VH-VL binders against Tricalbin-3 (TCB3). Designs and how they scored, part 29

Target 1, 208 residues: Tricalbin-3 (TCB3), of Saccharomyces cerevisiae (q03640r272to479)
Amino acid sequence: RVESTTWLNSFLSKFWVIYMPVLSQQVKDNVNPQLAGVAPGYGIDALAIDEFTLGSKAPTIKGIKSYTKTGKNTVEMDWSFAFTPSDVSDMTATEAREKINPKISLGVTLGKSFVSKTMPILVEDINVAGKMRIKVEFGKAFPNIKIVSLQLLEPPLIDFALKPIGGDTLGLDVMSFLPGLKSFVKNIINSNIGPMLFPPNHLDINVE
Below, E stands for the ipSAE of ESMFold2; O stands for the ipSAE of OpenDDE; V2 stands for 0.75 times the mean of E and O plus 0.25 times the DockQ between their complexes.

## First folded at step 19 (VH-VL; framework fv_iratumumab)

Design z2 (at its last look DockQ between E and O 0.50; V2 from the best seeds 0.00; counts 0 for: pae E 14.8 > 2, off the site)
Fold by OpenDDE, look of step 19:
Structure z2 (fold): chain C 208 residues (1-208), chain A 118 residues (1-118), chain B 107 residues (1-107)
Amino acid sequence: as target 1 above (208 residues)
Amino acid sequence: QVQLQQWGAGLLKPSETLSLTCAVYGGSFSGYYWSWIRQPPGKGLEWIGSIYHSGSTYYNPSLKSRVTISVDTSKNQFSLKLNSVTAADTAVYYCARVDYWSEWFDSWGQGSLVTVSS
Amino acid sequence: DIQMTQSPTSLSASVGDRVTITCRASQDISSYLTWYQQKPEKAPKSLIYAASSLQSGVPSRFSGSGSGTDFTLTISSLQPEDFATYYCQQYYSYPITFGQGTRLEIK
């Protein structure tokens, strides 16, 4: 059963703006400790997230497939989604103007000899697409939703670009190791998402 | 790995109440449905009911009026009560675990033979 | 209730044989089907879930196929330890229901 996504995207847009500050803080709080002491290689001694916001544009639900099961107090849906915060083709002029762009700044510490310097690298041109399964369990008490469970049906496609802002690179060619850093960042993302959302795992949200 | 151990009376007279308990070891009690399935001698499997760790229950309509499944999360146990038993309730009773998401029985108890006889 | 009908009820085969067991649902259950193996005086063991996904630790000679109403369990080359009773189970709707079972015996 194919469902309309218009109302859902409208809701998601509102929710997204409210939730983003929370997510931003959670990401920094949880990921930075994991990055501590880990060297990506290529002359990089350390990596940290200095700033993290995905902006005001929410992911877009492209399609919904619903599975109605009889006798069960659950609804299961598959959502196809895309996150393209730089794409304004589906936005009004006003929306585009007021849009808050993502800002993800990585602190990259480079070492040469006995000296280390930290330089900022921006994450740009973020593009994410995927399929997510949603399972909702209903209860008797208002609002009649007990548990919402989320699972990725497949690893999401994640793409982005890295842009050094500048600074003292200690003579190191930053551009030469960006591909490696990109791969490293992707691995970090997957390592954090996987335990929560990749099969057979799932994230359960208790509403009660 | 999770282990399910079950116990209860194996011999009953007609009209009595069947009572079985299943204890869960080596795994989380939360996040799973806990189910009872029975199998009459030489016959197939019949689902009795399931209970989520939070207490939500689902029963087979054929047995709903006589069945009560309950959980004790403090002990990581769940129980089955079947009232007004008859000879037709003679079976091996299994407790089993069902993942909330997967919804298939991934772990089973050792089974308990319950015989109803005059 | 969704009725699950297995075929055959029993069959005899030899080691090395290719064995096929079918399960038909009375209505569309998508891929919400599990296959179990049960040996005497033992609890059932899951083999295949989601109609075609092999359970961890299960030999690759076991495979499941199908969607909607018709499902098949295949053992490509029967081994001595495979003689048992097999059950299909739908978990699309409550009540959960099983097929009547297929007893696989040694010829």
Scores: ipSAE 0.470, ipTM 0.792, lowest interface PAE 1.1, mean pLDDT 92
Fold by ESMFold2, look of step 19:
Structure z2 (fold): chain C 208 residues (1-208), chain A 118 residues (1-118), chain B 107 residues (1-107)
Amino acid sequence: as target 1 above (208 residues)
Amino acid sequence: QVQLQQWGAGLLKPSETLSLTCAVYGGSFSGYYWSWIRQPPGKGLEWIGSIYHSGSTYYNPSLKSRVTISVDTSKNQFSLKLNSVTAADTAVYYCARVDYWSEWFDSWGQGSLVTVSS
Amino acid sequence: DIQMTQSPTSLSASVGDRVTITCRASQDISSYLTWYQQKPEKAPKSLIYAASSLQSGVPSRFSGSGSGTDFTLTISSLQPEDFATYYCQQYYSYPITFGQGTRLEIK
């Protein structure tokens, strides 16, 4: 069964304005310690997240498959979703004008101990797509929600572009490390999401 | 990966109380329903009931007046009590984990034969 | 309560045969149907969930089909380890109920 997504996307867009700043700060606060003291390789001595804002455009639910059941306190759904925070093609002129754009800047440190330099690398053109399984468990007094459970059905499609701002530093060709950096960033994303959301793992949110 | 180990008395007289315990290893106890299912010798399977890790229960209506399922989250254990047994309650009793998303059983204990005799 | 009726109750077959077992629900259960295999003196093992989705680690010779009230388990080429009893189970609504079983024997 495929169902309409209009009401869910309306809810999600309103919820996102509240949640996005919290998520953005949590990503920076949780990921930077993981990056500290880790040399990514490829000529890079250190990596940190300098700026992290996902922007005001919410993820979009592209389709829903519901599992019809009787005699249960649960509703189960599969959502297909996309997150394209830079794309304005599905927004009104007012929404596009008021949009807060995503901003993700990585501080990449190159060079030897005494002469190191840090340059910004922007993460742009973010495109995430995936399929999420949602279980909503109700309490005794319908329609009180007790628990919402989330799981990714498969590893999501994750793509982005890296845009260096500075030129060559210390004689190192900046373009030579971008493929390795992109791979390293994808690995960091998957290693954080997998233990939470890849089967058999799941994230439970207790609403009570 | 998850393992269920069950134990309890296997020989009862009519009117006694059946009591079985199941311990869960190698996986999370939280977030799952846990079930008891029985199988009379040479016969099919009957669901007895399920309990959520937080204590919420669902029982088969045919047994509800006699059955109690309980949980001890500090020990990752759940238990079955069945009151006032008769010969009709002779069966192999299994504990099982309910799949996270749906009400089928993805892991089972080894089974405990319970015999009720005069 | 939803009654699950399996056919046949027993079945004889040879290694290499294609085997089908059916399960009929007393009412529409959509695709909320699981198949189990049980060998003597062992607990059941899930094979297929959601009527047609193969469990991890189950050989691809097993398949399931159907929706609504009529469901089929198929073994495309029977192997020696497949001689067992097979049960269907609905999880559309409480109480959870099982079919009576189909015993698959060597012919």
Scores: ipSAE 0.000, ipTM 0.474, lowest interface PAE 14.8, mean pLDDT 82
ESMFold2 (binder alone), look of step 19: mean pLDDT 93; pTM 0.948

Design z3 (at its last look DockQ between E and O 0.03; V2 from the best seeds 0.00; counts 0 for: pae E 11.8 > 2, grease 19.4 > 18.9, off the site)
Fold by OpenDDE, look of step 19:
Parts: sequence; structure tokens; C-alpha cells
Structure z3 (fold): chain C 208 residues (1-208), chain A 118 residues (1-118), chain B 107 residues (1-107)
Amino acid sequence: as target 1 above (208 residues)
Amino acid sequence: QVQLQQWGAGLLKPSETLSLTCAVYGGSFSYYYWSWIRQPPGKGLEWIGYIDHSGSTYYNPSLKSRVTISVDTSKNQFSLKLNSVTAADTAVYYCARVDYWSEYFDYWGQGSLVTVSS
Amino acid sequence: DIQMTQSPTSLSASVGDRVTITCRASQDISSYLTWYQQKPEKAPKSLIYAASSLQSGVPSRFSGSGSGTDFTLTISSLQPEDFATYYCQQYYSYPITFGQGTRLEIK
């Protein structure tokens, strides 16, 4: 059964603004250690996340499928979601004006001979879409939610652009390694999300 | 351009297991349900069940105890098994694709007549 | 389970006629209804989804209306290729269920 998404998106929008600072810090704390000592290739000696925020616009739930007969004390739903922070078509003029855009800055260290230089690269035009399965197990204790299980039904579609914002390239063609860097970034994302949410894995949140 | 082709045994004896396979060409399993529907001769349509690309299944309760739908994403195929068949299971069986959200059957296999006879 | 009941079970009509087929759900299914056309020895073909949305490639002489429990498929001017069996199908909840079908024959 298809459900309305209006109330959920309203909730999500408020939650998103509150949660974003936490997420930003967590991303840097968890991902930068993984990037340490790893060379993406293409003349890149090192990669780090300098800034990370996804902005104030929350992902949008595009659709909900509810399954009422999945279990005696369980509810199962499939959510279709999209994250398009640059899209303001679904926002009021005021909301669009007050919107905080995503800001993701990558520190890319380029090497040439015995010299290396770090330059900033911005992540722009972020576009994410996917489907997530939400399972809720109810318990006897208040608030009667025992476990919330999250799973991506498939790897999400992730797209973005990379934009150098200056720096000494040491004579390297920055544009030439961007596609490779893009792929590398995607792989880092998937490697972090995959163990948690990609089938057959799932993230179980014990609320009890 | 999407095509579904199905195959399997058409003649069974009572208590045997029905086994059909459907192959999908020209598309992917992503964001679709893959369904089996049957139609007894001269009668209406009965939904058997879904499987999605993640392997989750949804069966008609009337057949749940005897039905297994499986998917092989590496081959772009999904299959139907129906245990303990009787004459009542005689029907043309169709595989079909269902949009994950709109849930209408947009592409169908050619159908497979399965006859259960002693 | 949601029962879908079509009316009539069969009807005869002539080319050029206006034909109406009804489908009633045992409970409110909102607009989660699809109409199918099936010709002999062929798989069904979707005509209308979401009760009133015409499927791509389907002639405009086909239309669907209704919401809640009562739905209607209309063929404004019957053509020779329209003689077939028509089914309604609900996708409001599992299990998916179909109407018993309406056989449209040439008079």
C-alpha cells in the first residue's frame, strides 16, 4: 500500500537540520583515518576531507510502500528517497533564500618529483537517490518500539561534480584526474555504507 | 524492448513439483517486482507472488505454503516452484514485471501451460 | 483479501458502440486500480493504471474513472480489435487480486 509522505518529509526536514552537525563531525572522524596513507592514484598522493556539510535541505521521501502482514509485531516499509540539495522547486521563496548549501571540501595532495602540494577540491551538484527498507519491531515496553532495522535495497545512485578552487597544481592537469578521483570517492562512500546497509547487511537500532 | 521468456515442464503428475523459470532481456532487476501469475483454462487471473531484486518475497496466502520464488541476478532470471501440485494447479503460468511503485504489470512472459494429470 | 467484482461478466456489442465495464472493490482501494485487456492465448496488456491514467500507446478511446470502491472502464467507440476479455486489478494491498473478467464479444 502506498502511503503519503508529507508528514514524514516535514519531520525529516526538522530532524535533518539538527542532526547535520553531528553527521559532519562523524564523517570527518571516521573517513579521514581511512584516507590516511591511501593514494587514490592519478598523481594524487593523499586525500582528506577538510569540510563536510550536506546543508539544510533534507532528503525527500518520494514514496512509501507499507506491508501490513509482515509479522505479528512488525511493520515493514520501503522508502524511496532522493537528495537533491540544489533543487529548490519544492521550496518556498523564503526557504530557498535561507537554504544552506552543501559544502564538502576535499584536500587533495599532488606530488611531482620531491615536491607535494595540497589543493582544495569542492564537491558540487550532489544528487543521491535510492530505496531503503525500514522494519520496525514493536515491544511491550514504552514507547513500544524495540528495533528499527534499516537496509538499502540496492546501492544508491550517487552523483556529484568536483571543482578545483585553486592551488598550485605543480604543472599537473587537474581535470585529467578528476574522473578517477570521483570514482575513488564513490568507492569510499560505498565501502563505508555497504557493510552497514547493503544487502544482506542491515543496520539495527535498538530503541528499547 | 524488455522481453520476458519463460520455460519449464508442462506436464506433471499429482504431488510433483512445478518448476518454471523466467529470463529477462533488455532490462535490469532494479526497482521492479518480478511476479508470477496463473490462469486456469477459461478462468481469471490469480496472483501467485512477487520477488524483488533484494530477494524479498511476497506470496499469495492461498499458495504461500507451497510456493517458492527465487531470483538469480547474475543471470537476470527468476523462478517459481510450486510443491504438491493437484489438478487445481492446472493453468497457464505467466511471469511478469511490475513497477516497484506503480505496481502494474507492464511486461509479461509468453505463458507456460502446466497440466496436472494422473 | 480484497475481492474485485466486475460487471457484467460478459457482453455483446457492435463496432462503434460505447461500452462500459464496472469494477467494484470489497473495500476502499483509493485509486490503486489497473485495467487490463487480454486477447485469446495472449498475456494481459495494461490499459489504465491509477484508475484513470492511460497507459502509453493505448488509444484515447479507452478511459478509466472512479475511486474508492467503484470503478469504470469505458470504450467510447468500440473497434474490431477491442473484442477481448478485460480485467481490473487492485494493488492497494497484498495479496494482489483481479476481477473475474469481462468478456466483450462481437454482436
Scores: ipSAE 0.000, ipTM 0.532, lowest interface PAE 11.6, mean pLDDT 88
Fold by ESMFold2, look of step 19:
Structure z3 (fold): chain C 208 residues (1-208), chain A 118 residues (1-118), chain B 107 residues (1-107)
Amino acid sequence: as target 1 above (208 residues)
Amino acid sequence: QVQLQQWGAGLLKPSETLSLTCAVYGGSFSYYYWSWIRQPPGKGLEWIGYIDHSGSTYYNPSLKSRVTISVDTSKNQFSLKLNSVTAADTAVYYCARVDYWSEYFDYWGQGSLVTVSS
Amino acid sequence: DIQMTQSPTSLSASVGDRVTITCRASQDISSYLTWYQQKPEKAPKSLIYAASSLQSGVPSRFSGSGSGTDFTLTISSLQPEDFATYYCQQYYSYPITFGQGTRLEIK
């Protein structure tokens, strides 16, 4: 069955204000070391995350389906979720004006001998959608939570636009490497998230 | 890498108690459930039960009055006891690790044939 | 208890054939289904979990589909090493139950 999502989205919105800066720093701290030793190819000599913030609009839980299991002290749910920080269709005009947009800037280094140039490429129009399975196991005294387990049910839709800044001004044809860069970015996302959440993997959070 | 090795008596008389032990090597004992499954010769698989990481047990109702599964965390071992056996209990018995998320059996012991005379 | 009924009980096929094995649950089990392969005198090996997710190291010719009550295991191009008995297993509710098995013989 589908469950109401109003309470959960309200909680997520409040939690997001607190956690988003922490998550943003963790992404930079974990991903930039991976990038430091890698030449992406496609004409790119180096890549780094210069700025990473996901903005003030939280991911939205679009639907929850829960499943009753006999003989087990667990609750299992499937969450449909979306992260569309550019979408203002569910906001008042005031909320849309006060929204802080994501800011994700990649420092792309081109060039070898003589001159090495680094230019910003913005990641915009982020659209993530997926389905996540949540398993909550309770302890001896219901409803004490013992462990929470998360897994993606299917590969999520992940899409975004790359917007180069200053490439034409600096005399560079940045359009020639954007398709390769987009592919490389998707590969980095998969290599970081896959071991945790893509089948057969799952993330367990021990609450006890 | 994870390995399960099992042992115990293979020939029993009616009314005796079946006892098998399974040792877990090369992996974490936490976060997983530990299960026993049996297969009568030439027949399909029957789940006996499992024990979770907190010591809670879940048994097949068809066997629950006769079965006990236990753990020894200090040795990374778990055991099966089945009381009052009959010829219908003749089977290959497997120990297995249960994937917590999808509850499939991802690692299996080598199997132990237990024969109950009749 | 949830009963799992497999069809066919036995099947003969040639190398290169596409084969399908079905499993029907006595009630809605969502996607809580696993497929196993068992060769003679060996422990079963998991192939597909969550109805459609391929286990690591399993050849891509194996696939699973279905949700609710009707599930299918497909081998797109049968190989000689695929001679085995195949079982489905539900894990929606206790007790955990298996289908009766489908024996696949290579001609």
Scores: ipSAE 0.005, ipTM 0.470, lowest interface PAE 11.8, mean pLDDT 80
ESMFold2 (binder alone), look of step 19: mean pLDDT 90; pTM 0.923

Design z4 (from x1 with heavy chain Y103H; at its last look DockQ between E and O 0.47; V2 from the best seeds 0.00; counts 0 for: pae O 10.7 > 2)
Fold by OpenDDE, look of step 19:
Structure z4 (fold): chain C 208 residues (1-208), chain A 121 residues (1-121), chain B 107 residues (1-107)
Amino acid sequence: as target 1 above (208 residues)
Amino acid sequence: QVQLQQWGAGLLKPSETLSLTCAVYGGSFSYYYWSWIRQPPGKGLEWIGYIDHSGNTYYNPSLKSRVTISVDTSKNQFSLKLNSVTAADTAVYYCARGSPDWHGYYGMDVWGQGSLVTVSS
Amino acid sequence: DIQMTQSPTSLSASVGDRVTITCRASQDISSYLTWYQQKPEKAPKSLIYAASSLQSGVPSRFSGSGSGTDFTLTISSLQPEDFATYYCQQYYDYPITFGQGTRLEIK
């Protein structure tokens, strides 16, 4: 069964703004230790996340498939979603003006001889799409939702661009290693999301 | 280049505990699902369970009550313990690396050499 | 548990033959399927992942297709080294499960 997504997107939008600061901090706290001591290659000695926010525009649920014949006290749905923070076509003029854009800044340390310099690289034009299975287990205690389980149904499509904003590259061609850096970033995302959401794994949120 | 090498006792009596260890060489222990799989003689493959570098485990429900998988990140090793063995536990046991990626690959791409464990009175 | 059923259980073929092995899942597993090749007294070797993606180093004569519940492994032109037992495996849900295997023998 295909369900309307209007109410859900409204809820998600409000939740997103509230949750984003938490997510931002979690990302930095969890990812930077993983990046420490790891050289992405391509002349890059170190990588760190300096700033991370996905902005105020929430992902959009594009479609919902509900399963009616599920287990006792369970609801199962498949959500198609897209995250296109640069797209304002579905926003009011006011919303567009008040929108907070994503800001992801990577600190890239370049080395040459005995000299190294860290320069910022921005992540831009973020686009994500995917399908996610949502399972809700109901409980006896208010609000009668015990567990919400999240799982990706397919590898999500992730795209973004990298933009260096530093001028002093110690003579290194920053543009030449951006493709490699992009791959590295995707890999680190995979390393963090995969164990959580990628089958056969799933993320269980205990609401009780 | 990544290789898995496993070892442990191959002959057990009923009710004893199976213990096997797998060592990872030439690669990172992080971000993979380190699995154990067994294969009775002349039969198919059965997934036992896995552990990740953080110690999170998932076991096959059919064996959950008897299985413990552990990891020693300092040695790049993970181990399998199976309690209260019977003749039905006679099999070649394999350790393997489960590889997650954005292509949807969670298969085992690197395997140990296998360890025959025979349970006999 | 998700049951994986392979067909046939065994088959005989000759070098140069086109061989097809099928695998059916008891429920929709999308494309979360891996094919393995196992030779006697050896560990399984991954051939295809994500139902149709060829593992690195695997000859192009191997291909995988399918989505949902029905999957196929095809060997376009059988080579002498291809005689082995093949297994499908789903990784859509726990527990991970395998097909019963298909033994490919020399005719």
Scores: ipSAE 0.006, ipTM 0.535, lowest interface PAE 10.7, mean pLDDT 87
Fold by ESMFold2, look of step 19:
Structure z4 (fold): chain C 208 residues (1-208), chain A 121 residues (1-121), chain B 107 residues (1-107)
Amino acid sequence: as target 1 above (208 residues)
Amino acid sequence: QVQLQQWGAGLLKPSETLSLTCAVYGGSFSYYYWSWIRQPPGKGLEWIGYIDHSGNTYYNPSLKSRVTISVDTSKNQFSLKLNSVTAADTAVYYCARGSPDWHGYYGMDVWGQGSLVTVSS
Amino acid sequence: DIQMTQSPTSLSASVGDRVTITCRASQDISSYLTWYQQKPEKAPKSLIYAASSLQSGVPSRFSGSGSGTDFTLTISSLQPEDFATYYCQQYYDYPITFGQGTRLEIK
């Protein structure tokens, strides 16, 4: 079944503005060390995140299907979600005006230390969609919630555009590395999401 | 394009340590998950464990007290050590790659050639 | 641990036959199931992930279905190269476990 999502999306949008700055900083703090000193290949010698904010528009829950498994004090729901932080088509004019846009800038270094150049590449048109399984485990006395578990139900859509700024001076060919860079960025995203959300892993939130 | 080549001692005495190494050719090492699986002769498959690109290990609880999986990122290699072997550990051992994307996580898309390890009585 | 039980343990079939192999999980594993094919003295080959998604390069005569506890691998028109042992594998929860295998033989 599909359930109403209006209240949940309202809650999520309010929660998001509080947590988006924290999440954005955590991504930058956790991912940049992974990138340090690693040559991505494809003609790129170094990569770093220079700016990273996800914007004020929250992910949207598009649908909920709920059901119960027997033999356990557990309720399960499937959430269909989308994250389109640049899209304003579902917002009022006031909401669109007050929206903080995402800003993601990658610093890409080409060449070695004797002849090297660092250029910004913007990440735009972010589109993430997927389905989550949410499991709620109750304690001995209802409605005591012990654990909320999150897991992806199917492969997520993850897409974006890369827009380079400069870098064609002195014989650099920016277009030659963009497909490889996009692939590398998708792999980094999946390698961070997988340990959290790809089966057999799941993200547990202890509410005790 | 990606190939896995494995090697190690194939004949052991009881109580010795099984040691196998798997080298990765033609692809990135730091992106993927690296697994060991075994198959006793004429029997089915048993998952031993894996190591992710960050060095975190997950082991089959039935073997956890005896198993170590490690990586050498400078050589694009990962290894299996299984302590205190017995005849029950006689099997073909495989290394395998899992991708962090959905279709490859814990589904192994590239396998080594297999190494028969025999533990004498 | 989640036990995976395959049925039948072996079967004989002729080229051109439609073959069905089943796998049952000891608990609901959603769709987190992979099918493998293994030929003698060779490593397993992944056929299907997520119960029904065909791996790249696998012929379309292979298909998978099921969700929850009951899963099916179907070969719509058996070819000579399909004689092998087939394994299911769950990845819903640790530890990763396999079915005992189904040996498909030429009749």
Scores: ipSAE 0.063, ipTM 0.618, lowest interface PAE 6.5, mean pLDDT 82
ESMFold2 (binder alone), look of step 19: mean pLDDT 89; pTM 0.922

Design z5 (from w3 with heavy chain S50D; at its last look DockQ between E and O 0.44; V2 from the best seeds 0.00; counts 0 for: pae O 11.6 > 2)
Fold by OpenDDE, look of step 19:
Structure z5 (fold): chain C 208 residues (1-208), chain A 121 residues (1-121), chain B 107 residues (1-107)
Amino acid sequence: as target 1 above (208 residues)
Amino acid sequence: QVQLQQWGAGLLKPSETLSLTCAVYGGSFSYYYWSWIRQPPGKGLEWIGDIDHSGNTYYNPSLKSRVTISVDTSKNQFSLKLNSVTAADTAVYYCARGSPDWYGYYGMDVWGQGSLVTVSS
Amino acid sequence: DIQMTQSPTSLSASVGDRVTITCRASQDISSYLTWYQQKPEKAPKSLIYAASSLQSGVPSRFSGSGSGTDFTLTISSLQPEDFATYYCQQYYSYPITFGQGTRLEIK
């Protein structure tokens, strides 16, 4: 059964702004240790996340399929979602003006001979779409939501662009390794979310 | 190539605890699902549970109350404990690696040699 | 739980025959299905991921098809080494479940 998404998107938009600082810090805290000591290749000696925010525009729930014949004290839904932070077509003028754009800055260390330089690369034009199963388990304690379980039902579509913002490249062609870096970043994302969200796995959030 | 080697007691009495360990050789413990599967003699396969490198566990509801799967990343090992065994728990027990691809599709691509566990009075 | 039902339970065939094994899920599992081959006293071997993706080292005579609830494993020309028991597995949701198996025997 298809349900309205208006109320949910309203809620999500407010939650998103509040949660984003937490997410930003968590991403850096968890991902940078993984990147430490790892060379992506393609002439890159080191990679780190210097800045991470997905901005103020929340993902949009495009559709909800609800399952009514579920277990006792449980609700299951499939959500189709899209994250298009650069798209303002679905925003009011006020929202558009106040919008905070995503800012993801990668520190890329390039080496040549005995010299190395670190340059920033920005992640831009982020677009994500996917389908997620949401399971809610109700509990006895207020607010009576015990567990929220998240699972990706299909591989999410993730797209972005990488943009160097200057620096001494030591004569290296930065543009030549960007495709490889892009792939590397995608792999890092997948390696982190896959075990948690891909079937048969799911991420359980204890709300109680 | 990645190999799994498993060991543990093969003969148990009722009410005892089954304990098996699986060691991973030649590969990373990360980014995979580590599974225990059993097969009673002459019967099909039954999934017992999974654990990932972070220690998240998933159990078959039919066995959940008796099963504990743990991981020791320092040793590249994961273990299975099954409490209060009965004759119904007699089976060949396999450890296996669930290998996901980029899209999350996977199979159990590496298996241990299997351990016959017989429960008899 | 998602029930996986294989058909047939047993099958006799000759070398060179085309063999088809079916697996039905009790609910839509998309393409989250894996086929396994098991020989006597050996651990199962994965053959096909995602319902139709042939794994490395698996002969091309093996193929998988289907999505949703109905899946098929096909051996285009049966070889002597193909006599074994085959299992389907869903990994759409926990608990992971297997079909009851299809024993492929020599006619």
Scores: ipSAE 0.000, ipTM 0.513, lowest interface PAE 11.6, mean pLDDT 88
Fold by ESMFold2, look of step 19:
Structure z5 (fold): chain C 208 residues (1-208), chain A 121 residues (1-121), chain B 107 residues (1-107)
Amino acid sequence: as target 1 above (208 residues)
Amino acid sequence: QVQLQQWGAGLLKPSETLSLTCAVYGGSFSYYYWSWIRQPPGKGLEWIGDIDHSGNTYYNPSLKSRVTISVDTSKNQFSLKLNSVTAADTAVYYCARGSPDWYGYYGMDVWGQGSLVTVSS
Amino acid sequence: DIQMTQSPTSLSASVGDRVTITCRASQDISSYLTWYQQKPEKAPKSLIYAASSLQSGVPSRFSGSGSGTDFTLTISSLQPEDFATYYCQQYYSYPITFGQGTRLEIK
């Protein structure tokens, strides 16, 4: 069955304000070392994250389907979610004005090391949607939560745009490697999320 | 076209260590799952373990205390070690690759030729 | 651990028959199920992934259906080369587990 999500989204938006800066820094700190040893190969010699913040707009839970199952003190739910950190269409003018905008800037290096250039490319128009299964195991005294297990039910839909930043429009070589760069970025996302969330993996959180 | 070729000693005595190696040809080693599966003669398939695309290892709990899966990225190879073997470990051992076109592990689309390992007294 | 139970254990059928093999999971695995075909002395071959998606190069007479705990593999018009053992496999969670197999004999 489907559950109301209003209270969850209200809670999530408040929690996100606290957690988003920490998560944003952790992504930068954990991903850049992974990138240091990789040459993407689409005319790109190196890639790094220069700036990374997800902004103050939280992910939205679109729907919850709960399952009544035989099993002592466990609940299973499917969450449908969306993350559109740049979109202001569902905000008041005041909320949009006070919003901390997402900022993701990639430093892309082309050419050989002593004859090479690094240019910024912005990641914009982020749009993520997916479905996740949540299993909650309760302890001896309900509602004491013991373990929360998370797993993606399918590959999430991930959209974004790459915007090169320069003083002019002379960069047609840049446009030729953007499809490869986009593919490489999606692979980096998968390599960091897969061990946590994609089948046969799942994330267990011990809450005791 | 990607191919998996496997090798290792095929006859062991009890308490020895099973050791097999699988080499990946004609394809990328990164961004895939790499698995070991075994099949006793005339029996079904049993998953032993794998290495995911981030380098983490996962083992069948029934074998975890005895199994090690490792990689040599410079040679595009991954290996299986199974300690303290007994006659119950006699099987055909396969290496396999997980699908490259999806975020997860949607099954094994390329398999090695298989290696019969016999454990005798 | 998620136990996968196949039925029947074996069956015989004639060329042109419609054949159905079932697989039951001990818990809800959504659609995270793969079907394999294995011929004697050969490695398994993937047929169907995600319960219903046909693997590249597999004939369209093979189809899969099901979600949750009950799954089926169907061969709509049996061919002589379809003599084999068929396995289901879940990948919803570790450890990866297989069904015990269904041996298909062609008369």
Scores: ipSAE 0.005, ipTM 0.563, lowest interface PAE 9.9, mean pLDDT 80
ESMFold2 (binder alone), look of step 19: mean pLDDT 90; pTM 0.936

